# VH-VL binders against q0atu2, part 3

Target 1, 119 residues: q0atu2
Amino acid sequence: MLDKKARIRTSREYRNVFEKGKRLSGRFLIIYYVENALDNNRFGFITNKKIGMAVIRNRIKRQLRAIVREYQGQVKNKHDIVLVARAGIGKSSFEGMEKDYIAIMKKAGLFARNANKID

## First folded at step 7 (VH-VL)

Design ta2
Fold by ESMFold2, look of step 8:
Structure ta2 (fold): chain C 119 residues (1-119), chain A 121 residues (1-121), chain B 111 residues (1-111)
Amino acid sequence: as target 1 above (119 residues)
Amino acid sequence: QVQLVQSGAEVKKPGASVKVSCKASGYTFTGYDINWVRQATGQGLEWMGWMNPYSGYTGYAQKFQGRVTMTRNTSISTAYMELSSLRSEDTAVYYCARDYSYYETSYFDYWGQGTTVTVSS
Amino acid sequence: QSVLTQPPSVSAAPGQKVTISCSGSSSNIGDNYVSWYQQLPGTAPKLLIYDNDKRPSGIPDRFSGSKSGTSATLGITGLQTGDEADYYCGTWDSSLSAEYVFGGGTKLTVL
């Protein structure tokens, strides 16, 4: 589980990332990201209602949190990063989401080179 | 700079199909989903479904399930909506719209000019 | 009948204020965020308000939005003849299937 200081907590903080951050999209995910004034990263997760019913949205959030936790040690610090599920993500496998996350994070320059998931 | 330009008006007979195109420019086509919305004369807006142009996955309003197909050709940044087994009540203006995700919702920030489809006897 | 209920029409004189209501349920307006769209005569809809009360760039502050419970309201002050249009509220509905729903539309007449 991501600890509390590594989580975006308020709706205001979430909206700030959408308004001021850069956007990159992949097959199943969109990330919004912006530099913060902290010494650590913060992550947020959005599965809006167009994705599906609550049980599906909750499953996807849990899977995305697990993916982020696996790679959190390889993410360059001082960023607020929001992962947004795209429509159709419920048809993806966990491995498909993971591959998409890695590709997007590398394209954004947020992963260190030769990054591996945390064991 | 974002533009969605739709194909021209269509006149169809009952039982036929129509395929409306929506060409995107001024942004990365695969980065945003496309929704289709129709409006019969003197009536309100009616949502038909979404299409993710990266994956090709779709979600249709239950009313249109089985009659609508939404596709795309990413090499020419174009989305398509095909409605089959046309009836007189399908006479409407059909719009494509870009889906923008914001916080826990999304909304349609850019719209095509609309395509009039007339189903005549 | 639309999922979201709007008055069919409203009217007011130039310079006055008008409000347009949008009534829904807990599965749409109640637990989601509302957008408003303006449709000028003979044109496509245009985004007017998002996230309940935010204006896209280029929309004057005469247009405002709010939400309370399962209802949303569009406010227009300093009414101008060019505001004569149809106005639609819209949101995602979180019931059995995730679908986007619009209000029935409100025709604003400036006289």
Scores: ipSAE 0.701, ipTM 0.903, lowest interface PAE 1.5, mean pLDDT 91
Fold by OpenDDE, look of step 8:
Structure ta2 (fold): chain C 119 residues (1-119), chain A 121 residues (1-121), chain B 111 residues (1-111)
Amino acid sequence: as target 1 above (119 residues)
Amino acid sequence: QVQLVQSGAEVKKPGASVKVSCKASGYTFTGYDINWVRQATGQGLEWMGWMNPYSGYTGYAQKFQGRVTMTRNTSISTAYMELSSLRSEDTAVYYCARDYSYYETSYFDYWGQGTTVTVSS
Amino acid sequence: QSVLTQPPSVSAAPGQKVTISCSGSSSNIGDNYVSWYQQLPGTAPKLLIYDNDKRPSGIPDRFSGSKSGTSATLGITGLQTGDEADYYCGTWDSSLSAEYVFGGGTKLTVL
């Protein structure tokens, strides 16, 4: 599990990211990201009914959390990052989802230069 | 060809722990959740939980919370299910099963051959 | 005690049609896709039907699935002796912290 300290949990925190952050769209994901005043990154996850049934939405969340966890050590610090799952994500493979995450994070310049698991 | 090969039969005493392995092949191990399902002799199927091999995230059935631990070794594409504080009622065949859940669906499309766990004094 | 309810047994002669029911609630069958599994004697379960009515490759069209409301049904036509097995329905239940739930199983006997 992602540490509580690494999670965006409040509506206020989410709103701050949406209002002040930058937005980038991938094939399956939209990310909103903004610098924070902390020493760690925080991640948020948004899924809506457009994705599919509740069980599917929950699974997508689990998969996204898994991806974020895997690469969290390679992400630049001091960022709040919200991942919004697009409607088409339900038709993607896990690897496709992962690839999209990596691509969009690279585009955002959020990976550290020493990151070696994103090539 | 997708295959799940489980470890051999186990005999344990009450209070002990058992750890069953499930080696996957023929697909990307980290791409699919692994579910564990058990079946007591002459009884029905009982879902125990899921494990995501990519992150190690797990979700356990409430019945087994605190007693079951699902882990994996990605280097050898192997999932593990450990059940502690064993009791006679835990005597069953334990199955691992791959969860096809990348689309707008979820089902167990491949199963291991099963591992018999016997708990007796 | 199973969340999903199946008849404990069904039987028919070769060549006949049988149906196996699976009754649940809105939080499981009502909201989620149902799968069916066949378990031949002494073997591991095998996926028979997924997404309510879809057959994996290798499953003959004698096997069919359907869902209506909070119930699902497995149909088997042209019954063969080799169809003698236990059949389980399964689905996710959101009310149980997204747990997967099985029916109690149905023993199919070919007379």
Scores: ipSAE 0.019, ipTM 0.654, lowest interface PAE 7.0, mean pLDDT 90

Design ta7
Fold by ESMFold2, look of step 7:
Structure ta7 (fold): chain C 119 residues (1-119), chain A 121 residues (1-121), chain B 111 residues (1-111)
Amino acid sequence: as target 1 above (119 residues)
Amino acid sequence: QVQLVQSGAEVKKPGASVKVSCKASGYTFTGYDINWVRQATGQGLEWMGWMNPYSGYTGYAQKFQGRVTMTRNTSISTAYMELSSLRSEDTAVYYCARDYSYFETSYFDYWGQGTTVTVSS
Amino acid sequence: QSVLTQPPSVSAAPGQKVTISCSGSSSNIGDNYVSWYQQLPGTAPKLLIYDNDKRPSGIPDRFSGSKSGTSATLGITGLQTGDEADYYCGTWDSSLSAEYVFGGGTKLTVL
């Protein structure tokens, strides 16, 4: 579970990341990210209703939170980062989502050098 | 500048198939889903489905399930929509549109010019 | 019938204001965000409004959107003859099929 301070909380905060942030897309995920004025990162998770029924969306959201939690210590600070599930993600395995997250975070330059579990 | 350029008009007979192409430029093709929307003469817009060009996964409107196939060739940044077992009521303009995710929704921010498909004997 | 209901037509004089309604249900407009598309004669649709009430870059502020309950409204002030077009609302429906749905379209005539 992510700490309360590490969560994007309001729709205005989410929309700010979409409006002002950079976008990078992978196979199953899109990330939007922008520098914040804090000393910590904040994470948000979006499972658009086109992804499927609520049970499927909730499962995907739990899996993405677990992935982010696993690697959060390796993410460069001072960023708001929103993970958006792409259409078709419900067909992915946990490992497929994890590999996609690692690849997209590396492309964004958001992992610190020599970060654990990137390989 | 984002651009979606579609293949030219087609005339088909009932029972045939049609395959419409949509070539993307000005953005990373695999980074955005492509949707297909059609419009019969004097009628409204009708959504047909989405295709994720990275994964190749698709989701089709129930009305077209079993008759539509959406594919792509990432090396030439081109999406395709194929509709089989054509009927006269399939006469329409077919559009491709780029799907842009924003917050808890998505919408179609760029559209192709449309491809007229006429089904008649 | 379209899943989302719009009036078939609306008209007003140049310089006036017009509104176009879009009526849906709890599974689409009620729990999702609405976009509006403008289709000029002989052209492809163009995004006009997203996220219920936001304008893409290049859309003048005389175009506005709002949502209340299961209904959405497009407003156009300072009406110009160049605004003659078909207007469509659209959103994702979060019911069984998870499909994108459009309104039936509204033909705007500027007299």
Scores: ipSAE 0.654, ipTM 0.893, lowest interface PAE 1.7, mean pLDDT 91
Fold by OpenDDE, look of step 8:
Structure ta7 (fold): chain C 119 residues (1-119), chain A 121 residues (1-121), chain B 111 residues (1-111)
Amino acid sequence: as target 1 above (119 residues)
Amino acid sequence: QVQLVQSGAEVKKPGASVKVSCKASGYTFTGYDINWVRQATGQGLEWMGWMNPYSGYTGYAQKFQGRVTMTRNTSISTAYMELSSLRSEDTAVYYCARDYSYFETSYFDYWGQGTTVTVSS
Amino acid sequence: QSVLTQPPSVSAAPGQKVTISCSGSSSNIGDNYVSWYQQLPGTAPKLLIYDNDKRPSGIPDRFSGSKSGTSATLGITGLQTGDEADYYCGTWDSSLSAEYVFGGGTKLTVL
């Protein structure tokens, strides 16, 4: 699990990302991202009823956290990033979800130049 | 101005395949999913599936699994829907539609003009 | 046969108000935002209402949407002859298949 300091936790923090951040849509994910004034990145996750039953939403949330954790060290620092799961994510494999994450993060230019796990 | 322009009418024999194109303009093509919806004459709308132009990932309605293929050419901002093993029941107008997604919302805000596909012996 | 149920037809005189119902279940309308689409004769569908009750730019305030429980309703006031069309509700289904579903459509006739 992500460290507490690496998590977006408050409604105010989420609202700030949604209101001031940029938005990009992948197939399974929508990301909202904005620079923060910290020395670390923070991640937020949204899995709502559009995804499916609660058991599915919880599974997807766990999978997304795993993906974010895996690539955390390769993301440009000083960003708040919220991942919103889209309805079709339930049809995706973990690998598909991971590929979508990588693709959308690349499109957003959020990976560091020296990243080596995104090719 | 957002526009989706589809290819012209098609006439096919049973068992054949048809590939309909949908050219997008007026927005970032890779930023929005493309949905395909068909409508038989005098009937209602039927959702077929979605395709993400950036990743190429797709999700199809269970009814069309194994028979439909949705693809795209990003260089020309064009989405494609191919339906194989055509049967008379596939005679319909086929629409592409842009999917606007925001958090828990998703709706089709722009539609192509439709492509008539006729399947007959 | 459609997952969402609409009346097949409604009619009213110009200037009157009509409502079109859309009934679903917890996995679709209950869990997700509903959109409405207008289809004029011989044309492609057009987005009329999104997120249950929001109007895209260009849609007059004569058109309204609402949602309660597992049902949605489209309202049209000040009915005009140009409103004669087919109307479809649509939403995502939150089942494992995660499919988009439409209502069967309602034909609105302006008397």
Scores: ipSAE 0.017, ipTM 0.670, lowest interface PAE 6.7, mean pLDDT 90

Design ua9
Fold by ESMFold2, look of step 7:
Structure ua9 (fold): chain C 119 residues (1-119), chain A 121 residues (1-121), chain B 108 residues (1-108)
Amino acid sequence: as target 1 above (119 residues)
Amino acid sequence: QVQLVQSGAEVKKPGASVKVSCKASGYTFTGYYMHWAKQAPGQGLEWIGEINPKSGGENYNQKFQGRVTMTRDTSISTAYMELSRLRSDDTAVYYCARDKYYWEELYFDYWGQGTLVTVSS
Amino acid sequence: QIVLTQSPGTLSLSPGERATLSCRASQSVESYYLHWYQQKPGQAPRLWIYGASSRATGIPDRFSGSGSGTDFTLTISRLEPEDFATYYCQQYGDSPLTFGQGTKLEIK
């Protein structure tokens, strides 16, 4: 699980990313991201009812948190990043979500070097 | 109600730059992303990039990265697109278009009238 | 990037006829992110159909959109004179967003 310091927690914090940040769309995810004034990264996760039942949406959130945790050491510091699950993500595999995350994070310039899975 | 009004046609030489403006009215300018698209004569549409008008944050189509700069002036509700080192295949009509911040319906509900940029010797 | 291929390139029909315009994607696109625009000569594009099947505000019910995956269609059940224009499909199922090359619907 992500450390409490690495979580976007309040509605104000989420709004700040949406309003002040950039966005980039992948196949299954949209990321919104902005530089923060902290010493660390923070991550947020959004799903909605169009994806499916609450059980499915919660599973997707858990899968995305796991993906983010796996690659967190490669993310350029001092960013607030919100992952929004797109419609149709429930039909994707974990591998598909993971590949999409890597691709959009590279496109956004948020990976510091080569994107590799953390050992 | 919603209106996007672009600057007039431009004629430029190769190697020059052009800056096209898009004046928004009838809505809260900082509440919507602004996009730019290119339509070469007799051809279809090509997406150039987007700007968040509240923050000024941009993302560009890789094809235009390094030659395009998108800016805005929130005090006059105006977005700008500057294209540098112009070449003959930059001759096109350039459109601004608005979309919502909401991720579920990413489409362009309003467009500017277009600005013809001609690049010739 | 996702390539959208529209067919036919030009469709010549008379008022009163039925038109079927095709948009084929190089990769699957979730229907929510497939849209159609109408453009007349000298004018900007206008949003026509969004989410593959939903008509934009004020668009007549003779226009219908359908499809999923890689194959999408725009159907006009009975052509009116004002319907003759170029139609573009557009996707944002992946970045960068892309448009089809257009189908020109012209009067026979």
Scores: ipSAE 0.502, ipTM 0.845, lowest interface PAE 2.6, mean pLDDT 89
Fold by OpenDDE, look of step 8:
Structure ua9 (fold): chain C 119 residues (1-119), chain A 121 residues (1-121), chain B 108 residues (1-108)
Amino acid sequence: as target 1 above (119 residues)
Amino acid sequence: QVQLVQSGAEVKKPGASVKVSCKASGYTFTGYYMHWAKQAPGQGLEWIGEINPKSGGENYNQKFQGRVTMTRDTSISTAYMELSRLRSDDTAVYYCARDKYYWEELYFDYWGQGTLVTVSS
Amino acid sequence: QIVLTQSPGTLSLSPGERATLSCRASQSVESYYLHWYQQKPGQAPRLWIYGASSRATGIPDRFSGSGSGTDFTLTISRLEPEDFATYYCQQYGDSPLTFGQGTKLEIK
């Protein structure tokens, strides 16, 4: 579970990332990211009905949080990052999501090209 | 009504740079991402990149990365695409097209009329 | 990248006939992210079908889109003279955004 301080929680915070940040699209995820004035990174997660039923959306959200938590130590500091789950993500394996996340984050330059699984 | 009006045709020599403009009207310029596409003579369409007009944040097709620069002037609702180190295969019609700001469908509901860029010695 | 292959390259038909245009993706694309555009000579592309099956504003009901996975189709039930143009499919199932090479629908 991500620390409360590591979460984007308010609509205003989400809006700030969308309006002021950059975006990068992958197979299963779109990330919006912007530098913040904090000492830590914050992550937000968006799922919509295109993904599937509420049970599926909740599962996806849990899986994405797990992925983000696993790699959070490798992400460059002082960023707000919103993960938007794309429609096809419900059909993807956890490994597929993880792979997509890593690819997008590397492409965005948010962590090292040689970033690897920590555990 | 929504309109995207692009700058006129350009003739450039190899190695030069070209900057195409796209002026938006009829909607909130900063509320929609702006995309650029390339269409070589008699060929299909190729995506160049996108820009967030509000923040100026851009994302380019890797094929054009290093040679393309997208900018905007919000005061006049105008987006710009600059392509440098031009070569003959850059000869094409270049289009701007708008996309929704926060959405993921990524279809282009409005297009500029296109700008012909000819690169020849 | 996802490659979109359209077929046929050229389709020659007469007004009143049925036209079927195909767009095949190199990998699966969600219907939400597959779109069609019409382009006439000397003009910019125009949004025609979005989300695989939704007609854009002002598009006649003789046009329909269908398909899923890797196979998508644009159908014109009864061709009108103004329908002869080049049609492109486009995907954003993955980056980079890509277009098909187009199908030219010409009058026989």
Scores: ipSAE 0.534, ipTM 0.879, lowest interface PAE 1.2, mean pLDDT 93

Design va10
Fold by OpenDDE, look of step 7:
Structure va10 (fold): chain C 119 residues (1-119), chain A 121 residues (1-121), chain B 108 residues (1-108)
Amino acid sequence: as target 1 above (119 residues)
Amino acid sequence: QVQLVQSGAEVKKPGASVKVSCKASGYTFTDYYMHWAKQAPGQGLEWIGEINPDWGDTNYNQKFQGRVTMTRDTSISTAYMELSRLRSDDTAVYYCARAKYYWSFDAFDIWGQGTLVTVSS
Amino acid sequence: QIVLTQSPGTLSLSPGERATLSCRASQSVSSKYLHWYQQKPGQAPRLWIYDASSRATGIPDRFSGSGSGTDFTLTISRLEPEDFATYYCQQYESSPYTFGQGTKLEIK
């Protein structure tokens, strides 16, 4: 589980990301990201019913948290980032999801240059 | 068809705890934040806090910080608000209300019918 | 926190008259995050105006909302008997999402 400090927690914080952030779409994920006024990054997640049944959604949620946590230290600071799970994510492998995350985050330029876990 | 149904009235002693439930139906429970509001007799509305039903993240009004706990059970689309260390000024009607937090407006468009909590010696 | 001050506290009018309710914010609030609710005795609040000027579903067009910055207004062009209730403004600009203290619109 991500630290509370590293999570988008309020509805207004989510709204801010959607209203002011940039949007990039991957195969399984869409990310919305915007700079914040903090020293740390905050992550939010949208896993709506379209991605599958409760069992699937719960699995996806665990996997997304794991991925974000794994690469958290390599992401440029001062960003609020919301991950929106796309419908096809329920049929993806963890590796596929991770690959998609890395790809979309790279495209967004959110990884530090010295990142060592992103190929 | 969309509605929030809250648990029944409660009578508690000072120092006790109360847990109010709010069951959602007619919509996807996890797509809306659940908010709670307090209304003392003859008084206005006061925002207590909010919870993300999908992830369980909460945000409380500082006035209630340390005494309020919001939880949810997604399997039955039910949100809970627990208020501890009750005192007489906690006597009020408590409302749950939903608010969309993405791809919609931020307003409390659906409210529960309210739950009266009476705190008396 | 943002404090919303409504005025007047009580407004006594007769059916057919025009009602003007004010909501002043202690700091600037985006119109997108200013809402109004109606509440009648013994009932839950009901969303009435959202985004400062949009009527909720089923709300008659005699109701209108306006304003920006720190000053917002709810107007009822011609009061009907069913309009007499308490109206609350609420901001969603920042947490805590505060309410005004309410304006009670009562029949003269």
Scores: ipSAE 0.907, ipTM 0.954, lowest interface PAE 0.5, mean pLDDT 95
Fold by ESMFold2, look of step 8:
Structure va10 (fold): chain C 119 residues (1-119), chain A 121 residues (1-121), chain B 108 residues (1-108)
Amino acid sequence: as target 1 above (119 residues)
Amino acid sequence: QVQLVQSGAEVKKPGASVKVSCKASGYTFTDYYMHWAKQAPGQGLEWIGEINPDWGDTNYNQKFQGRVTMTRDTSISTAYMELSRLRSDDTAVYYCARAKYYWSFDAFDIWGQGTLVTVSS
Amino acid sequence: QIVLTQSPGTLSLSPGERATLSCRASQSVSSKYLHWYQQKPGQAPRLWIYDASSRATGIPDRFSGSGSGTDFTLTISRLEPEDFATYYCQQYESSPYTFGQGTKLEIK
């Protein structure tokens, strides 16, 4: 679903985002983001056991990947972005999670003006 | 208690493969990258690679790329390292070690006991 | 990749003496990503010093780490019999996360 090239893959890459990046909190998500030296964006995810049982955690993982994939073309290039699932995310609907993502990405100034309007 | 327990010693012929296991206990397995290192007899430590146990992403030392595969089974908190097309200079003790990749320092704070792999004809 | 060169390869000293172990990097390493491990024969390595100068839990204060950039040092102010071991530095600045070749600290 999400291209290998669009993933943060190493422990050091994750750590760089937390060490050097900016933080913005939403209702269900926290994002950390930093400019990278690539031509593209990379996305990372943190979904620990506190969220719930494996079935719930797997659902959240699938939904987060789907949301990021849906909007990735609207994101300004050259950023590494880590999404951290907050403890209450398991109670959110897909639509609630999606709305939260859109809101925090807009606040971060990460959406480009050359993409479709985001309502 | 926090520990990493590795599978037992292996004796292999050149050209074979070996799969070493590393079972974690006493901590949240998915919060730490798992790393693997090689120590040939009388030699120093050499980093092989790392795996994110939560999402399965891997990153290998280029020296081992193409011969190493790291996997995990989160249901039993176990990481695996498979090394293929073994040769005599793969004779070594292989260690797993954990490192936290967010919030805190990321040194290898817990190590497995090591697994001796002997490759001989 | 970043190469770590430790010196000396073997350091022969008596209990009570001061030991100085060097680790030199081929490229700059942030102190936050330079770590030291102790290893005794037949045992796994143990984290000893992290972030160049911070002692791991339970490590005696006779051990100190220092340095920045490309030059790092592990110092043992007064050697005890239990301190004779091999010490490795490691960088976590960039992949591959390399180790130095080790300094064996042995009894003279």
Scores: ipSAE 0.617, ipTM 0.875, lowest interface PAE 1.9, mean pLDDT 91

